VH-VL binders against Jasmonate-induced protein homolog. Designs and how they scored, part 5

Target 1, 185 residues: Jasmonate-induced protein homolog, of Atriplex canescens (Fourwing saltbush) (Calligonum canescens) (p42764)
Amino acid sequence: MASTQAMGMTEQQKKSVDEMVEKATNMGVNVQAQNSAVVSMINQTNVSMTFNENHNWSGSVVGTGYPKSIPTKQSRQFIHQGDAKDGSQGAVVYYGSNANGEPCGWLLAWCAPTNVTPTKPNRVYVDCGAQSKFDTISWDTIKAKLDVGPATTNFTDVDTETTIAAGVTSTGSFASVGAAFGLST
Short names: E, the ipSAE of ESMFold2; O, the ipSAE of OpenDDE; V2, 0.75 times the mean of E and O plus 0.25 times the DockQ between their complexes.

## First folded at step 2 (VH-VL)

Design i03 (framework fv_iluzanebart; at its last look DockQ between E and O 0.11; V2 from the best seeds 0.00; counts 0 for: pae E 12.9 > 2, placed apart)
Fold by OpenDDE, look of step 3:
Structure i03 (fold): chain C 185 residues (1-185), chain A 124 residues (1-124), chain B 107 residues (1-107)
Amino acid sequence: as target 1 above (185 residues)
Amino acid sequence: EVQLVQSGAEVKKPGESLKISCKGSGYTFTSYWIGWVRQMPGKGLEWMGIIYPADSDTRYSPSFQGQVTISADKSISTAYLQWSSLKASDTAMYFCARQGDYYGSGSYLSFDYWGQGTLVTVSS
Amino acid sequence: EIVMTQSPATLSVSPGERATLSCRASQSISSNLAWFQQKPGQAPRLLIYDASTRATGIPARFSGSGSGTEFTLTISSLQPEDFAVYYCQQYNNWPPTFGQGTKVDIK
């Protein structure tokens, strides 16, 4: 048994990611976000997810921090303020359970440059699977993968039957990141 | 000041349709989930469902899925709960409530502001 | 769905006394538990969320504790305005569910 990256995002995943991007965009406009990544995540599992850890390559979360939980079937948002030079670059990991009650994790990483160009595009990287996969994360490895990542991506772990999809887009003043944490069954 | 104001009491007969409303003010209506809670006479609270007004994303409790319709008109900051055909068992107090969703903390699914309630009485 | 069971059904307490209300979940809900207060003819009011965090404007005499399946709401010194029905609610599992309520009345 092995984890595989889906060849393509399902229509449902695409819809969910687009909705989250929209929520992020609306939030960013309402709070007048600038030089930031506004991130919206939906938990599509049947149990709540809890924040585990984050990593900052550039910038930091504003306010009281990352949502400490994402209730089932709910979405939560946060703003990651980028620095002037390298923009917003970060990652967050949430823990939960799959359909069988097994401990699982979901990782979302994003890169939102201050000035998006063809050589400095918006990027996302995602991962999910057994919680043990995230016990010791090589952030250098994650960064390397993020640096070559697309603007939209998805991953399915066949062993735990977990899945994750994400997308990022620019709105002019800020980047909107949408993610859907789910189960493949 | 955040306020949710609900429509007035309703007296209906079985089989009739009904749509009650909940108008929000004092905050960005489109940025917060609005939920509905049923309370039958002398009974406890029942979570019915929620809607995100910006895009009308709607989520129902399985117990209420297909039984009611939750909708919203963001242009007038109003959420709705409606029945196509009322039953006597629909007699209850119905509350709308705003889900507290504090970005940057986003820690709970709970209602921080409530409407005053709408009493719906269905009898022959 | 997760079943929330509150006890006792009715709690008679004198003003100034300590009130202890219990809420049990049919399975673990971590700390995703809220407490509400409802007075006759009024809408519920949020008291506690995340099992132990007081909502804005809630007096210090209200406190919540517990995790997993057992939770407690404590009113350290009951005030006249505290006589009401109290509900717990879990938001760990879909769908969110309420307990059946505990009525706190005057002894």
Scores: ipSAE 0.008, ipTM 0.586, lowest interface PAE 8.5, mean pLDDT 91
Fold by ESMFold2-Fast, scan of step 2:
Structure i03 (fold): chain C 185 residues (1-185), chain A 124 residues (1-124), chain B 107 residues (1-107)
Amino acid sequence: as target 1 above (185 residues)
Amino acid sequence: EVQLVQSGAEVKKPGESLKISCKGSGYTFTSYWIGWVRQMPGKGLEWMGIIYPADSDTRYSPSFQGQVTISADKSISTAYLQWSSLKASDTAMYFCARQGDYYGSGSYLSFDYWGQGTLVTVSS
Amino acid sequence: EIVMTQSPATLSVSPGERATLSCRASQSISSNLAWFQQKPGQAPRLLIYDASTRATGIPARFSGSGSGTEFTLTISSLQPEDFAVYYCQQYNNWPPTFGQGTKVDIK
């Protein structure tokens, strides 16, 4: 149960997700009418993290878009609106630093199908490590790994002492995706 | 026909290094995760870790991180499990297994094909 | 990590009888559960995946059921070659975990 607790959203993150859904709805985004993913990311590192890139296999980000930065020890959220056939499938990469000030990256990929079944489940794939690891991303390789990923996962890169945990679950209205970008030290 | 063929049994002393192998054939080796599973004498199965051979993305069970090294050489379709310094508690059967492929519903945490196992005995 | 608990530890059954093996997850794993058979001196063999789908080549006498936290493997009309240890395995959460096994022994 430790990995589920490590990926679990804080009460403050849950409130922030609710606020994001309400704000998006007030802006005309219908989170419930599409198979959307509401993604919450918490920065557990000692420095601010910066958005580097995204990739969409299915769907696209809506509302205010991807958070440009995630301050240290804070969470940020975004909404990714799925398409009618394949739902929400995307990835984000954020850059930051480890405890030694070395440049590092964190990658979160998720799959929230329009019709979730045991054969087509919610999935996540995560990776972290040196920033250079993400300079040559093969999105086809990431997609292949995501397509066989579990609903909850974690990874620690021993060399950089970085860690990442993520999970995805269906709420009945949208898919909730949570991720923690952190350090193992 | 998908096959995973493992190296032969090893008898070692505590403190010695060891590297055992698992060679895949009959499928695209670089497209499937390869996992390692330990079975201590008379005990059940324990998942150790997994590697994606195309980019050597390696993931360890928390219980095995730092205790072993998993690697792969895609040019010869072979995955490896390595110890820098063996302990008597490493005495076990070690299996490699391929990521499940169930008509597109597989998971890198599930297994369909298994190697025959490599028995490692560590004693003084 | 998710703890998988199998019961009974040992099941003694006569050939031709029905065997029922249980597997419990410490939290919901949906249907992401596999059953493996292991005979002495052999590697495990996949029997069932997605809780209830038989793997290719597995006889119809093997069936799986369940979802969430409670799962069952049933062997109808047990054959001599079915005496083995059976393991359940979850693949819903990282890391994947196995049950401790149920030994199906001859009565």
Scores: ipSAE 0.724, ipTM 0.874, lowest interface PAE 1.7, mean pLDDT 90
Fold by ESMFold2, look of step 3:
Structure i03 (fold): chain C 185 residues (1-185), chain A 124 residues (1-124), chain B 107 residues (1-107)
Amino acid sequence: as target 1 above (185 residues)
Amino acid sequence: EVQLVQSGAEVKKPGESLKISCKGSGYTFTSYWIGWVRQMPGKGLEWMGIIYPADSDTRYSPSFQGQVTISADKSISTAYLQWSSLKASDTAMYFCARQGDYYGSGSYLSFDYWGQGTLVTVSS
Amino acid sequence: EIVMTQSPATLSVSPGERATLSCRASQSISSNLAWFQQKPGQAPRLLIYDASTRATGIPARFSGSGSGTEFTLTISSLQPEDFAVYYCQQYNNWPPTFGQGTKVDIK
């Protein structure tokens, strides 16, 4: 039986990620963002999600920080300001529940270089599954995957029936990151 | 329906303590920042600070840091504004307000629902 | 902190006429601006956010425009219920700050 853990995005995931990228782009234009990642996340699960933690490789979040909660079927945004050399590189983990009420986590990581080129593109990495998967995170392993990752990706955890999709694009002076946290139901 | 209901008007003397309340209903209280706004008699609006009730993360305007305490009790969906020692200059209308749900970023956002206000009068 | 300056302080307008209220920021706030309406003895009401987006349930006669440092609230045909004080608020930088208000009076 072939492995299907790294399946392509569904039609619904593509639409949701595109909508979140558009929302991030609109926000970044409105605030005249520069050398930053503007991140928009939608919670497509049946319960509110809560912020668990972040990791920074380069740059830092601005303002009041990461959204502490993402209500069901709603989106939330933040801006991660890049540094001059390496841009914005970071990750967030949100907790929620699957359709069976089991505790689960969703991880989004991004790389938004100061100057995007064909050899230094924007990149994303995603993961999801049982909440216990995120008790001990190897950030070095995630960074290694992110550094060779694509601009658009998804992951589905068959055991918890959770899924996550994300995409990133450049809009002149900043990167727009969109993510959909969901269930594979 | 979203409602923010504030405690009643207060008449106090200088030096007394005071804690006024703002009870939220019709939404998930812990999922939104809630803030306080002062309006002195005949004057405009002044942003005082906000609290995230789920973890009590509290942010103050520099003008109000150390002048008041903002707190919340999430078990009863209530936010508070309190003074340890009132001054006559604290006489004002005080509003609580909920941060709007179209913004989840790290900026201080506009308020979409407001309490009815609590008039605090401090006189000798 | 960012100073928000509203003009005029008072605007006298007849019912059915157009009112134009101005708000200026001391530095660029992009489009991170809201407009509020406050009637005597009442709480403020959100009218416009993101400079030009009407809040839910706000009549189409209210419109906002501008970006950067200069912003305008326009009421295209004043109704009796529109005579109030209007405040702008920036939320681009911490802390958020309000303008001092523009009172719209019956002429």
Scores: ipSAE 0.006, ipTM 0.490, lowest interface PAE 12.9, mean pLDDT 87
ESMFold2 (binder alone), look of step 3: mean pLDDT 93; pTM 0.947

Design i04 (framework fv_iluzanebart)
Fold by ESMFold2-Fast, scan of step 2:
Structure i04 (fold): chain C 185 residues (1-185), chain A 123 residues (1-123), chain B 107 residues (1-107)
Amino acid sequence: as target 1 above (185 residues)
Amino acid sequence: EVQLVQSGAEVKKPGESLKISCKGSGYSFTTYWIGWVRQMPGKGLEWMGIIYPGDSDTRYSPSFQGQVTISADKSISTAYLQWSSLKASDTAMYFCARRDILTGYYEDAFDIWGQGTLVTVSS
Amino acid sequence: EIVMTQSPATLSVSPGERATLSCRASQSVGSNLAWFQQKPGQAPRLLIYGASTRATGIPARFSGSGSGTEFTLTISSLQPEDFAVYYCQQYHNWPLTFGQGTKVDIK
């Protein structure tokens, strides 16, 4: 099994985030006001990935919404606008396949509080594996794990040979969340 | 108040099975990750894996995947580390540790450690 | 995986002197670095997290600094009870990794 290091945002992902923020701002979206999260996901698997579901603890997706699909070796972005009290806290699940063609899922959760402090920091939580793992999700359990999560994280599921890495950073006007959905082979 | 108490020292032969324990007290056991660390005689520390007792979500370090099983029983606030077939190379001190030392910026740090369980495997 | 390298392997200092321990990461870990103290026959004790924040109950003579790939633990006035092995640990990436340790010997 190959070891996977944390995957940061690529230069192309950073450019795509910048372009999305500019476009949203021109359409009147308040990315600065509520500590919104701009989320970029790159599909490093061999097939296209499909949006399956989301969960909101605080805030909501805006603009063009969640990307319906993420083509192989490409990135897609969305903006999740935070609420005034708790900021942007949410999760997404995408489905795809591993190297053997088995159905798999990738889960990204993030927390970007309205006021980022040492007591209320930016956080991420990730998970991946067989698609059946995500047939029923305990969102309370995911929230508990997210609430004590780090700013950067990785996970590799040995059985399916899938991996996921994510990180979150405040950029002055919004939080930037990057995630890579991939294979360990 | 907050503490982790590990089971006593074990002396085993190669090929035998073993299960050691780590009991938490003084905190909400189901809301913190528990990690296991190996220290071979005269050597440094190595992370083996972690478990979230609330749902038994377990994550292994790549070098320990398939070599050991980590589990937890939340009804008695106890985490376990288990071998199906011990080898002489498993001779080591094994520590458990709780993740999330405080609410805040660096909750990933392990602040509370068990006293350790010495496992000796020899023929 | 991220490889953590500590230097020196052994440091011998007199009581009251300053001890400086180094930890280098094979790639950036930001400020996601902790320092632990381990005395003979005991479990590790958390000293510093976030590269520079002292854990509860840790004396002010212990301080940490650095970010990215180079980190330092300083003990400003070494006490006899500071005889121990010190480990750095990154928590930026899974798997979590420790350095090999620096032994501080009080002559």
Scores: ipSAE 0.005, ipTM 0.477, lowest interface PAE 15.6, mean pLDDT 84

Design i05 (framework fv_iluzanebart)
Fold by ESMFold2-Fast, scan of step 2:
Structure i05 (fold): chain C 185 residues (1-185), chain A 121 residues (1-121), chain B 107 residues (1-107)
Amino acid sequence: as target 1 above (185 residues)
Amino acid sequence: EVQLVQSGAEVKKPGESLKISCKGSGYRFTSYWIGWVRQMPGKGLEWMGIIYPSDSDTRYSPSFQGQVTISADKSISTAYLQWSSLKASDTAMYFCARLPYGDYEGWFDPWGQGTLVTVSS
Amino acid sequence: EIVMTQSPATLSVSPGERATLSCRASQSVSSNLAWFQQKPGQAPRLLIYGASTRATGIPARFSGSGSGTEFTLTISSLQPEDFAVYYCQQYNNYPLTFGQGTKVDIK
């Protein structure tokens, strides 16, 4: 593996973001880009993944909500609108299967401050493995790990042969959070 | 095997509240949207709304928005359809049905057996 | 909302004959169209999804075709158990909508 980088958004994905902003506005939500993160996820596994759970430390999802399915080899996005003080801080868990058909989960947590500074940087935390690992999540534990996390990261669970890579960048009006949910096989 | 089992028939008076249930088994309940479909006596099928049990995200048909509440309790794999105040025009068979894995753009399969609701004075 | 119109309202067919049922959408639904069978006192049963894909366990005599706004369900050799009401459903746009049904009745 080369150095881990955040998954960048394609021009097609940026068009999807514009559509999500329009839908949120039609639902009466004023999307504030400065406080918001666009979260893009790519499913690099061999089966469709489904949304299982979210957690919000600061902010909430807008528009049509979390993508409930990410088909195999495809990307899905959502907008998470934060508050003016702390920005967007949240987490999502998706379920799927590994190469052996065993139920597995992938967890992405992010922190995208309203104003990114050296003392308030972009951060991510990732985890993956057996689905049972995520049946009961300690969000306080995840938050503690996120708070010391880097802007880009990756993790591989050897037992399930699952992997996850993620990053946060402040390129553009929105913070860009990218994650790849995958298999190490 | 994947099954949806609905609560039994109800006979109610106009103005009464009612909550009927749909229990899923044999699959991961939180990974599938559950929909509710009305069938009035001798008439066709009408989609009412759907819910994703994991986060209780609900989507209603415009014809049913504000008339009913759809909810779910993922700890017991059960979805609900509720009326605050029933009308005689609510007399119908109500079906729950599952959409494809994670997808709200899809077809219903399997279906529950239906719950007959009769509202008369 | 997309209006689904089925025709005819009633088909009278003898066992062993071919039945052809039509479903029209008021605007394009691509191939996002499903067909259901409903017998008296029973829940609907999925027959076809994606306009032409047979659901698991559905006999080969049932076939679906079409795309856009015009769809057809064909039963090539009608069996006694096939006398039922048939519904089409689009899932291209919300709200999800069903046709009014075609009753296949015995001659």
Scores: ipSAE 0.061, ipTM 0.703, lowest interface PAE 6.7, mean pLDDT 89

Design i06 (framework fv_iluzanebart)
Fold by ESMFold2-Fast, scan of step 2:
Structure i06 (fold): chain C 185 residues (1-185), chain A 123 residues (1-123), chain B 107 residues (1-107)
Amino acid sequence: as target 1 above (185 residues)
Amino acid sequence: EVQLVQSGAEVKKPGESLKISCKGSGYSFSDYWIGWVRQMPGKGLEWMGIIFPGDSDTRYSPSFQGQVTISADKSISTAYLQWSSLKASDTAMYFCARHTGYSYGSTEYFDYWGQGTLVTVSS
Amino acid sequence: EIVMTQSPATLSVSPGERATLSCRASQSVSSNLAWFQQKPGQAPRLLIYGASNRATGIPARFSGSGSGTEFTLTISSLQPEDFAVYYCQQYGNWPRTFGQGTKVDIK
């Protein structure tokens, strides 16, 4: 189902994780699995989505970087290597359009600590709506929201009829972050 | 219908500069990578590099880095391959092709190709 | 870099016969392998990606198989338009590398 994809990687993506890590390593990228986050995004809208910006609170994207485009009804992934102290904490913003052709944005933020505990858990924060909502982002405000966020979440912007769902879970080797960027109609 | 149309054949002398083009149509040009592939006479295919026209992010094969420049102008849906100083060993057919890019966990291949540009460098 | 080796260099077959082409990688590329067809004076045409998936518009007589280091392209009933050079390409490692090609020629 859609919620299963939004809460983490799809079954096919999960099966291919070792191949993704092997491919990154063979391209000269040193991936430290214990501190990495594998982020999977599915575009459930009717048009292609384009990468707009990112923010790193802890760690950085590795390999080929953030997917530049996510074609309609397709998934794209990236690997974010966390630091030893705070793990992987970052955010991405993609632009696209809603069912009416109006410009919209989708924001995913995640926190995958190096050591997950009840007081230092996996967290996500999501937002979506009109593209103008993301013209100037206060990353400190996003971080404050992320820091009290749950491990799974969803949000619907009624005005633009856009929706976003996301989740983060630990797999024992890395953190798995999944997000579905979509429409509410 | 997706099409990539390349510029015409070129005949040049060693030391001359050259810029060839690849124009895309029938899709959102800024949303796909464009790659360049060389084929020397009677030889196989060699991957040279790719560019994302939306932000001009360019990635070269190590054997071609510093040898050529790849660029794009998204306002006219055109990608370019350029030499500052040609040598006889640059004689080849050059193809452009649309590429999905280097996203992990996704298929990464050339799906549509230009017709090729023959470059002959001879004194 | 990964070296791609194709065999045979030339394959002579009659129309209607089965053609089997081999591609070997010097290291594992998992399923990250594509097959291309090139006719004289033309650009390469994508046939197969991900070792076994037919590209859009490619006839069912073309099939790909294999994983790791050993790959095969099969043309089940060769048509006159299938006489061409076939290339395998790995995209599992950087840099991307092509095989030297197999020429499928009329007997």
Scores: ipSAE 0.006, ipTM 0.483, lowest interface PAE 12.0, mean pLDDT 83

Design i07 (framework fv_iluzanebart)
Fold by ESMFold2-Fast, scan of step 2:
Structure i07 (fold): chain C 185 residues (1-185), chain A 123 residues (1-123), chain B 107 residues (1-107)
Amino acid sequence: as target 1 above (185 residues)
Amino acid sequence: EVQLVQSGAEVKKPGESLKISCKGSGYSFTHYWIGWVRQMPGKGLEWMGIIYPGDSETRYSPSFQGQVTISADKSISTAYLQWSSLKASDTAMYFCARVSYDFWSGYSHMDVWGQGTLVTVSS
Amino acid sequence: EIVMTQSPATLSVSPGERATLSCRASQSVSSYLAWFQQKPGQAPRLLIYGASSRATGIPARFSGSGSGTEFTLTISSLQPEDFAVYYCQQYSNWPPTFGQGTKVDIK
């Protein structure tokens, strides 16, 4: 199983998020409107991971865009600017390999509404496993799962021995989304 | 000034246990990974493993898995490398290094190194 | 694991001359490559990371280039303090691996 720090954001990820927010603010990105999400991903696998695809239900990535790669044991961040009505709702898929060198994928979806309420809370949905699981993604199905998801979650795919953990919290200025892409071995 | 200071040279016999240290200062010790690197006499550098002191997560290179234990005590900003039973082949210089993240370029690197601890295992 | 191969094993250069050191990876490491300098009895010193970014305090005469599997470190005008062993290191895949080193000697 992935280590306990795969659940939630590590100290180094929190620092990296703070640095991303500072730089984006200096570039004029509206991270203070509380309708933006700062997403931090840590690669706890043994190889570098590469960006495969994204999906936007509400809002869009800003600044430098999605990190094209996440080196082993390192974190990368991006900012997703939400719209005024529904906030930040999106998903990313990264590809890599498991301990056996088999091609695998990790999917993170998040929902950070502009007006967080008990009926419209912060949510995440995660999935991981063989890369072939992500050859054809039904984004409507992912959205349906996300819409009933918790604010923190984790999943282990026993067939590939891959794991993923994620969480989302509101900070008052923006939503903070953290995810750990890892192995269960 | 950011600094890593390692414990002094050790002379040991095969079968003895040993624990060497790496103390960080001038930065937030819990927010950076610490790596360990071995250099055998007259040879190049070998990556041994890494620890995140904030939660003690460790990862070992396959060649060192089961051979050594890496640990940290964040209350005194110190990382450790330990052997339960030394072998003559463990004779080497051991370095600790801080792994720094360059946010703007998206890369991390070992930017600060300890001075090294020479371990000699002799009969 | 990724094997890093450096060439030449030894490079003899006079002060003021240019030195070019090569590093080859057995598979692509993108730009996740660092260069280190080590003098006898001392710890390695970071020179270059991300294949081409100079570390803080490193003189402009040191430059790195390359991506994928082929990388070079260039020292444009060797100073007496530059005679040392140089190592390349990939950090794309676990475990990070070092080349065997290139010794830069005085002629």
Scores: ipSAE 0.006, ipTM 0.509, lowest interface PAE 13.7, mean pLDDT 85

Design i08 (framework fv_iluzanebart)
Fold by ESMFold2-Fast, scan of step 2:
Structure i08 (fold): chain C 185 residues (1-185), chain A 122 residues (1-122), chain B 107 residues (1-107)
Amino acid sequence: as target 1 above (185 residues)
Amino acid sequence: EVQLVQSGAEVKKPGESLKISCKGSGYSFTSYWIGWVRQMPGKGLEWMGIIDPGDSDTRYSPSFQGQVTISADKSISTAYLQWSSLKASDTAMYFCATLGSGSYFPNYFDYWGQGTLVTVSS
Amino acid sequence: EIVMTQSPATLSVSPGERATLSCRASQSVSSDLAWFQQKPGQAPRLLIYGASTRATGIPARFSGSGSGTEFTLTISSLQPEDFAVYYCQQYDNWPFTFGQGTKVDIK
């Protein structure tokens, strides 16, 4: 079996993912089938972050959807259920502030194919910076970058001193996606 | 077979507090999120917020943040919607609902309570 | 906030006729769209979710289609019990938002 949880997840994130999977299973969501992605995000900034928008290339969020907010130094989770052809492919954008109180955004995109192979691997793409960067998102551009992306990545925006790291790992039952939204200070 | 039973109609004066209830039965109460929807007289439906009864995690629609409190008591399988100080503009039908279930579960309301009519007048 | 706009506001049809209701989102909601039926004095009833999947127990005369920003609910042969108000709802982004409703009246 592959790793139980995505690389770089905290112990609290791993526990929260396990709890989310149990809750979803009890609600009748078949996380193991449908090639679902279970996504955990940790806010390593000094303020709360708020959900701004999402995009689906393949599959859709289930249950209560995307967390409305991620409090400072805490994690939140969601489940994105994949479709039979292309699996789970989506993106989320959260807004917050940098160390100077300037409005900033963090974008996480993931791809968890129905069948993971060397030619169709798990992928992530991340971006962060000034909030205005996300006022007009070209989803085609992001998809093109995601399609050649690695399974683990990070990015730092020097101008805003923001950073984001993410990874995706198959667990044998679902794809585990982890992301850390932070500041480079 | 899932059922949501809401508390009875309320007639209140502006400034009074109120707490209405939604009792679930026929399912595992902590396994489903519960949402509250407002319908003003002659108007459409609007989302107020949702709660996970297992850990009391809540999300509010921006227009209702700070106006109401959503809570749940899993020991008696009951969710609540509460106002600290009612206004005449709170006059409406209030529905509770579970978010759906099944292996192809989307994020939608599947089972609804019968509604609680709240009338606020002097 | 995603704004959902339904048209027409009122649709007058006779029993046995086809009714077609439209719903437009201010931005893409993929296929994360549900349709609800509400009769006077009653709670809403889920008809369709995922834009095109009928909920359990919903008659085959109800069908949904569309993706992105344009969605349609069709009732192929309207029955007397189908006269009601119909709402679309997106669940792609929080807060989830309803359209203003289409009232289906007897002609």
Scores: ipSAE 0.000, ipTM 0.462, lowest interface PAE 14.1, mean pLDDT 84

